# Designs tried in a protein design chat: VH-VL binders against Protein ULTRAPETALA 1 (ULT1). Part 41

Target 1, 237 residues: Protein ULTRAPETALA 1 (ULT1), of Arabidopsis thaliana (Mouse-ear cress) (q8gza8)
Amino acid sequence: MANNEGEMQCGSMLFKQEELQEMSGVNVGGDYVEVMCGCTSHRYGDAVARLRVFPTGDLEITCECTPGCDEDKLTPAAFEKHSGRETARKWKNNVWVIIGGEKVPLSKTVLLKYYNESSKKCSRSNRSQGAKVCHRDEFVGCNDCGKERRFRLRSRDECRLHHNAMGDPNWKCSDFPYDKITCEEEEERGSRKVYRGCTRSPSCKGCTSCVCFGCELCRFSECTCQTCVDFTSNVKA
Key: E = the ipSAE of ESMFold2; O = the ipSAE of OpenDDE; V2 = 0.75 times the mean of E and O plus 0.25 times the DockQ between their complexes.

## First folded at step 23 (VH-VL; framework fv_polzastobart)

Design AC2 (from AB1 with heavy chain Y30E; at its last look DockQ between E and O 0.19; V2 from the best seeds 0.00; counts 0 for: placed apart)
Fold by OpenDDE, look of step 23:
Structure AC2 (fold): chain C 237 residues (1-237), chain A 122 residues (1-122), chain B 107 residues (1-107)
Amino acid sequence: as target 1 above (237 residues)
Amino acid sequence: QITLKESGPTLVKPTQTLTLTCTFSGFSLEDRGVGVSWIRQPPGKALEWLALIYWDDDKYNNPSLKSRLTVTKDTSKNQVVLTMTNMDPVDTATYYCAHLYESDSGYYFDYWGQGTLVTVSS
Amino acid sequence: DIQMTQSPSSLSTSVGDRVTITCRASQGISNYLAWYQQKPGKAPKLLIYAASTLQSGVASRFSGSGSGTDFTFTISSLQPEDVATYFCQQYDHYPYTFGQGTKLEIK
């Protein structure tokens, strides 16, 4: 009985206190570290925000550029664009944090440690082994309204729901069993759609969407989809 | 190994629409930080950047050609498509697609396709 | 748009010679500059990025320097296989822009 207790790395373990002590707006959450960040535009000035760093390598920015800004869970790239930065996309250098009273680009901080590690692992894995389907949230289009709906892949049941939806050419919003999503609900904003949870980080703990060898959509031996049935029948033969 | 290949018509008539497809391998547009760009080069002339698309569907076009350019991706096919409307003989060039990757030093073109010569002629 | 001006437009030199090409930006681009080599009938090949970082697999005889507006590309000892057109490119602002190129030949 291997206790696969996925050690939820507590936010306090992500960085050493000495690494964060001079940074402004440091908050240690349950599973993240938050710091004050910003991006400067020549036209609009400084957009101030909060950056959350996760052990998975995910980065989330909550914008506070103006009273009433409701932009939440932005990627750094989306935040850079939102800030009105005039330069080409390069958020690692354009998004800054305050260290010792000075603006320091993210690329010059320890904050990208997990991001960089996750990116390297994904690039290497894709080069050697067939497209390992990394665990992340997925979207399925509704056949009634055309809207894309998010499927979380954090539990066995959620993975099953996604698999079933992908296998159903007539899938619609009302087919969600637990989340009562209707076609009347607004589609998720584009900036939020980019955030897919694990962002295919190989370091993501607790991923439950590992695919079987015969099916890119399912890991379940009991799956009744034709692809899985065919695969399991051939393996037994 | 990263490879890119341009495909499409090599001859286009004036006022017609050019559609080019970049098919690539060794990377996916599902990969965070990846992009594909289009660049062209008239015979014996300098390179001109046309457009790019990122993994997150963020897109940029050259403002000089913005109204004529559309870039789209099909992640499942590992393809990026460039559409350019109202072609003119001045648009005769070798068209390249190139890979972009998010580095600490920004985005640059580290891998290129072989290019495809497109001639615009009546 | 940021204009990139290369100098010279063409150069003819001998094997073993030091080659220097300059690129000037119309405005400050920090170190967001790349150098490419293009041989006849071939696609450009990345040699240098971030103004001075050598691309993996590129010969050590190639180097780049500079920041802001003025940049230099150098071949320490010219080899026969280095006959090509060289381009600088800025990637600090959209649209990305290239220099006009420098055609390098051997005497």
Scores: ipSAE 0.858, ipTM 0.944, lowest interface PAE 0.5, mean pLDDT 86
Fold by ESMFold2, look of step 23:
Structure AC2 (fold): chain C 237 residues (1-237), chain A 122 residues (1-122), chain B 107 residues (1-107)
Amino acid sequence: as target 1 above (237 residues)
Amino acid sequence: QITLKESGPTLVKPTQTLTLTCTFSGFSLEDRGVGVSWIRQPPGKALEWLALIYWDDDKYNNPSLKSRLTVTKDTSKNQVVLTMTNMDPVDTATYYCAHLYESDSGYYFDYWGQGTLVTVSS
Amino acid sequence: DIQMTQSPSSLSTSVGDRVTITCRASQGISNYLAWYQQKPGKAPKLLIYAASTLQSGVASRFSGSGSGTDFTFTISSLQPEDVATYFCQQYDHYPYTFGQGTKLEIK
């Protein structure tokens, strides 16, 4: 659009076109993006609605489950309750949009970007449960004893700790950042190592694949290692 | 750091109304996604969830007790209040308040108060 | 209401031993399960959420697995400070419900 003044056309600047790709019912307003959304209950089936996403972080849902009535503006939680969903309040996971013909929970979409940014900033130490799981757990081997130690990749800082450990050829058990351990601590059993932990699934569907090969969160543009240099250069090209 | 503390009477007579206050710090009930819950534990028994109030004033009570329970918040005082009517000796328990956050993985109780023992006896 | 059944009700074992506790839900709860540690006279402490995700600051010797109705909690190498009662809790449906607990002691 030609109106690049930054106020009247905020809706067109909320998301990249590829971020909205294959979403059903996309409509860009002056200061919002609107998409089709829904919530499913066993008793009543799909409740269908329109979700508006604002740069303020506000989310508004207008339910279309009742013919001829669309005056109600609902929060996502109110919409979840209105739909008759039997489970406890979990609107981030129970309200869905259609991407590529499939129902996708809001928590797995870019649509919560502004809502999450508008949350009052909390210290990671004060509200650790609010951190999103980005990637599956990974293991780093000790140079001295050969034992592998589990790294949890739940935040950018934790991903950096893992990245730095993988880049250290002399990494040892005493360098483990989560606990004070030595080589004397028992290594995890192999059957347990296949379990990689994700907030969404035991199969680790955290960031699109739970594998960090192409993710900027695990590739640091300020890092001089060849993997990060190659990723940054390749993405820019 | 998130902290919660329960306060109120420790002895209540049968039929009286119990009022407990949860005073907290390190978060506000104006913060998007936060909630405070009440849970009790009778001596030697399992925990029992009582009630929950979210930042947007959405409320949930245990259905088995909901006619007896009222949960309210005072955001300016960083407090949540539980009122439970018609107390009976079987309601003797340690009462906790707990914090939760609306995360992508669901809603679990990540920080708890130390609890207050409420004894109901004649 | 979803009933949560834990096994065993108590366990006595040695420092360094592997500890396994199971929790069964009366209906499917996906992975909406948490594990708590409670020491005598203290409030519960969250260890694990989403069945398998360790809470920040929790030691790596604790782990969880499972989905649907059957869940396990494991301490890979028991430490003296792990003496406590452990509870599972489902948060898939209201009312939220807890297992009866497993009391863990060191011989």
Scores: ipSAE 0.605, ipTM 0.812, lowest interface PAE 1.4, mean pLDDT 80
ESMFold2 (binder alone), look of step 23: mean pLDDT 91; pTM 0.931

Design AC3 (from Y3 with heavy chain S30D; at its last look DockQ between E and O 0.27; V2 from the best seeds 0.60)
Fold by OpenDDE, look of step 23:
Structure AC3 (fold): chain C 237 residues (1-237), chain A 122 residues (1-122), chain B 107 residues (1-107)
Amino acid sequence: as target 1 above (237 residues)
Amino acid sequence: QITLKESGPTLVKPTQTLTLTCTFSGFSLDTRGVGVSWIRQPPGKALEWLALIYWDDDKYNNPSLKSRLTVTKDTSKNQVVLTMTNMDPVDTATYYCAHLYESDSGYYFDYWGQGTLVTVSS
Amino acid sequence: DIQMTQSPSSLSTSVGDRVTITCRASQGIENYLAWYQQKPGKAPKLLIYAASTLQSGVASRFSGSGSGTDFTFTISSLQPEDVATYFCQQYDHYPYTFGQGTKLEIK
């Protein structure tokens, strides 16, 4: 019984203290490191924000550009756009943090370590069998309102819920088992929807959303849906 | 290995709509830092950027053609589709799709399709 | 739009010669410049990105330099297989724009 307890890397283990000591606005959370960041526009000046770095490679920005700005959990690209930067998309160089009193682009910091690793793993996962595949979140559209709802795929039960939803041609928001989502609730912002995790490679190993050979819906041998039954029967033959 | 291939009509009449499909392999549009771009080249002329779409469904069109261009993606099929309305003989060109790669220094075209020649003629 | 001006428009040189092509941007684009090689009837091939970084698998005889508005592409020793049209491209601002190209031939 291998306890695959996914070691939730504590935010304190993400970076060495020496790596962060000169950065402004450092806060170590439970599973993230937060720093002050910004983006400069020729028209609007500096937009100030807070950047959270996660071990998954996810980056979330909470904007503080003006009093009353309610933009939260932006991607760096979305924040760059929000700041009014007129250049092409290049947030790695346009978004900066304060180190030793100077503005330093993210590309020149250690903060992109996990982001870069996650991106490479997704690109290499087509080549190397051994990369730790990140779990992928999925979206299912509501048949009543057309809104896409996020399914977290972190546990076997969550994967089963997603599988069941995908198998239901009449799935709707009210069918969500744990979080009573109604059609009246706002759809998740596009800037947040982009965080899904690894690619859906059929050969991906270790991802809860990875499809087994011949089955695109689930990898559960105990699943009673016709697709899974057929798959299981064919594998045994 | 990254590969891209353009497909669609090679002959279009004036005022008609062109629809091109880029089918690709070796990457996925659900991967961070990835995009697909469309570029065209009239015979014997320079390259012209048309449009691009990113992994997060962010899209940009050339302003000179903005009203005529639509780009969409189907991640499940590894396809990007370009639609261009009101075609004119001046739009005769080889149309390319290209992989858009994110580096620390921005996005550039690291892999290209072979291109498809589209002729606009009566 | 950012205009990219290449010089010369055409060049004829001998095998083994040093080739230099220049690209000028109408405004500062820092190092957001790429160089492409296009052989007759083929798609462009990326040679250099970030003004001076050689693309993986590209021969070391190719190099790029410059920043801001002025950029240079160099072939240290021209080979017969280098006959092509070369393009610079900026990716600092939308719309992305290309130079008019430089046709390289061998005498």
Scores: ipSAE 0.859, ipTM 0.946, lowest interface PAE 0.6, mean pLDDT 86
Fold by ESMFold2, look of step 23:
Structure AC3 (fold): chain C 237 residues (1-237), chain A 122 residues (1-122), chain B 107 residues (1-107)
Amino acid sequence: as target 1 above (237 residues)
Amino acid sequence: QITLKESGPTLVKPTQTLTLTCTFSGFSLDTRGVGVSWIRQPPGKALEWLALIYWDDDKYNNPSLKSRLTVTKDTSKNQVVLTMTNMDPVDTATYYCAHLYESDSGYYFDYWGQGTLVTVSS
Amino acid sequence: DIQMTQSPSSLSTSVGDRVTITCRASQGIENYLAWYQQKPGKAPKLLIYAASTLQSGVASRFSGSGSGTDFTFTISSLQPEDVATYFCQQYDHYPYTFGQGTKLEIK
């Protein structure tokens, strides 16, 4: 199988099979590993959800206990708060997964590997020299239903997946490379489509649309939020 | 190297609003896992935690000070600002800002500013 | 609020002696306990976190132990530069709270 240096981050390459052994709810996606997770409060008992781990260090939780919430994705900290846990914010210790039938805090699992590595790298003042093509996220429309699906353009491989999809006049939702989906899956809300390379962040002050993790052509000239500035600076280093 | 420095008025009249600025270097508050906290120490007394703001703009205030406290960040200047209303002589203290990081063991204050003494004249 | 009670409030001892300071929480805080050193006119310095983990760059003569409600801080062999006030802090619940401090002096 063909493999590129450091750019191929398929879900099957994120962890060895031994590292995921006996974890409940493991699903390996195109660029993530998903597991069942939860958080326990004295008052409400267990809140149960699905955690997705990405090679970027991003962690996303979908909680089934509140369908119809305005937010489709939760951070682990937001999930901890949503669960009603009464202690101070300590999501690494309070969010658990099931391994061999037992609750195990995230901090004691390999699942934080990429989060922890990303946090360390964000403290660096310099980046080793390297060539990198960076685009913000883009959308590809399904030939059958017209729904648009988000493509991540943060590495050469992800740009290639997007370019290949754009070149396919018969591209369908079932061809989506990150998840196994069909036309039955709901499209992203229109308000979310403006966030093409940046997580929604209240710290993006004065920015009507935040452009993060894209190429400099897609960055709004007047966006001063630190997340966008850090991404742009780090991509060039 | 992480450094923090508090700045603002050193003398405040009762009932006035105190505004203190924490200016830092060696990290960005928008960096994943980072937080900045305000702590004060009245002369000869124990430290008292005041407020905390995380990189994702999540915020917590000490309930003993009710809604007197506001904490905000300014991404363009690498600053965190504490505003404290209705100052009283009992609020005379050295005010510190401190860095913290979301560790596997929870949060603790690993780097502190030098502190600034604020005296509230009665 | 979780009250943190330190003892003793002050301590005077000789260079080379073993120093022991205790800290008690009003309710269980697991191991979410830090120890700080504060020299006159200076900001606190973190010595120990997670009750027993030594912060990087801190001398090995400092140690901590305990869990739940009862915690101990130890200096195995007191040095002249250890003259300071020492205090514990819990970070299990908001508000974060500190002990009243132990002033350490050399005879």
Scores: ipSAE 0.554, ipTM 0.793, lowest interface PAE 1.5, mean pLDDT 78
ESMFold2 (binder alone), look of step 23: mean pLDDT 92; pTM 0.932

Design AC4 (from AA1 with heavy chain S103T; at its last look DockQ between E and O 0.26; V2 from the best seeds 0.58)
Fold by ESMFold2, look of step 23:
Structure AC4 (fold): chain C 237 residues (1-237), chain A 122 residues (1-122), chain B 107 residues (1-107)
Amino acid sequence: as target 1 above (237 residues)
Amino acid sequence: QITLKESGPTLVKPTQTLTLTCTFSGFSLYDRGVGVSWIRQPPGKALEWLALIYWDDDKYNNPSLKSRLTVTKDTSKNQVVLTMTNMDPVDTATYYCAHLYETDSGYYFDYWGQGTLVTVSS
Amino acid sequence: DIQMTQSPSSLSTSVGDRVTITCRASQGIENYLAWYQQKPGKAPKLLIYAASTLQSGVASRFSGSGSGTDFTFTISSLQPEDVATYFCQQYDHYPYTFGQGTKLEIK
């Protein structure tokens, strides 16, 4: 990932073409790669769905069997349970994708790359400061239309994108770094906005442990804004 | 880096409720993919898995004891608590808490506390 | 529940000898099997997971093999510090279950 304002992450940059070779149902979205996935139980056979892989490390599994419902999004572990799989929780091994006509568990694919990196980065960040928080998602409002767009703050690069957007008084929907959007695109529904990626509380209700007041992940020594200057000065002392 | 320590009473009477606390360091239940489990070992017998709680609050209890077991966590204090009701002399054992991490090879117990002996007698 | 049966229940042998312990599952568990070492008064220590993969920091004299229902744990050359009880454990299904243990002693 780029560590400057001039580069952008989108779905087409998550994986090289050869890494996705022969996978069934590949669809590259604005900030994700989507593939067909499934999980098998002896009682119910194959449960089939769509897996979305995000640069944040988030994994979302959706079923189109309930039209128009964004709330059908599942974690891989929840999908494993939903499928009726008889074994213990082992979603990395029990959720599969189709490669070359064969079921291949997620653990044998590149699709877990960002999930595994995010888990390591989140744990390392918390341990290095003694903090127990992984940065929750935050929203930046468009100066023109007021619509809010979701920024995930799981890596230093993602924190930098959010920091730069917050510092731009003229930020607008067309400046969104993950997708080419305009003010015409719908804002996330309020029911989805409550989900901030906080590990203690998915909805972040009353959650103070997912709010960072400054750390080496989200403050930048080369930045001249007062927040970064204050942090850098205090850390050096 | 990873350490766990069990604490709680060492002697309980039959029918009492046992509450054990696992206090850990070197990891957090804010960390994606982390779990804490309770396992016991009766004197001279095999280990018996009791319960498991993941970072996302997903929980599993041994079915033979499910109505007696409650596992909860206090992530900010790095603690997991086991509550076991209606204790009986057969429940006399060393109780361990253990760490696990979601891996490509499944979920096994890579770090254990030293354990605490709980004796149930009248 | 999946029953795990270990053999032998105890074993007495000499430093330098090859030690073999077997573990049988009552139904197939693929390779979801771990081996633990437990010294007196101490918690178990993970040695092997996925039937054959050594945990980080574990000596190369320890090894494991097998899949399905039949599993083998081997110490290629017994050392004095290896005196302990050894357990297998399946993690394919809940409840996780353990073998009854094998006490290893030096003559």
Scores: ipSAE 0.525, ipTM 0.765, lowest interface PAE 1.5, mean pLDDT 81
Fold by OpenDDE, look of step 23:
Structure AC4 (fold): chain C 237 residues (1-237), chain A 122 residues (1-122), chain B 107 residues (1-107)
Amino acid sequence: as target 1 above (237 residues)
Amino acid sequence: QITLKESGPTLVKPTQTLTLTCTFSGFSLYDRGVGVSWIRQPPGKALEWLALIYWDDDKYNNPSLKSRLTVTKDTSKNQVVLTMTNMDPVDTATYYCAHLYETDSGYYFDYWGQGTLVTVSS
Amino acid sequence: DIQMTQSPSSLSTSVGDRVTITCRASQGIENYLAWYQQKPGKAPKLLIYAASTLQSGVASRFSGSGSGTDFTFTISSLQPEDVATYFCQQYDHYPYTFGQGTKLEIK
């Protein structure tokens, strides 16, 4: 039983030093690379921020546009909007980093490497039966506080937890088995909730372990819920 | 293959509300970077952009019609709904929904529905 | 709003001829311009995006050029199936705006 412990690629392995050496504000974290970024508005000027790049393809921006700005873990699109950019949504071209003293759009940098790869992997998994297993995170609302809580669907056990939560009309924060989450904990920011992993496309035909393969609850053959039974019957047909 | 189809009433009375549904396949609004837009074209006239909705529920309306337009999505049904209030004969047009997605070249309409003609008349 | 002005509004040419359509934006839109073909009773079809990039599956006789405010759409050798109305569209700013269209006919 090979423990596919997904080798958490250290931030130092994400990019070559030569690729980052001319970028401003480079910080190598444990599992991310951080750089200075920004977005320019004709009306408001430059909004400066920190961009974190993760091996998963996730991008997180912490805004430093003004003293006291509390915007954290923004998507690039959310940051673009927050900066007051007047143009249509196109954050890959509007969000820039400083390379050699010049503003360079993200689309022209290596920083989108993992973002683009993750997007392709998810799209390919939806098109081909042999594609890599993608997982999609889901959210369940707490019946006590109304806050949405994230369920990671990376393992069979995690999928089962989500399935059980979805099947429980009285699910609450305290029912979370692994994380001592309480109703007092802050809800995850909306900008972060968009990072869900797998695209969950109806065209997903190749991922038998992914919830996007027709069943929104689980993919376990032993599950007795009607949705899973129906799903299993249809897959065999 | 990406396909889109517009559905709804083909005849609307003045002052009534138009509700159109775009049903699509080949993509999902769960997909990061995906959007659906509404465009209309009066008979023999130019195209007019109405509204769009992205996968992350970010929405934009044409300012000229902003107060009259509402766009919503039902991701689970692969549907986007356009609501337009206070219809007038001038709003008679073929209404299209179109697919857009995140590219390094921006967002453009690569796939279109066949369109549905909506006539506003008493 | 960004105004898109196409020229000409209509043209009639012969099979095999070179066709040129221009589109001017009221302000700079970099290369965020698309060209569409619309046949009678049909939805628009994307031909060109990013001012000059040919959409997959589109014939090589179609091309686009330009940046900033002035753009050109070209058919190198007109074919009978190219009879349609052509539209430019900017997608640099909201609201997205279209040109008034160019009706192309064959003599």
Scores: ipSAE 0.857, ipTM 0.945, lowest interface PAE 0.5, mean pLDDT 86
ESMFold2 (binder alone), look of step 23: mean pLDDT 90; pTM 0.917

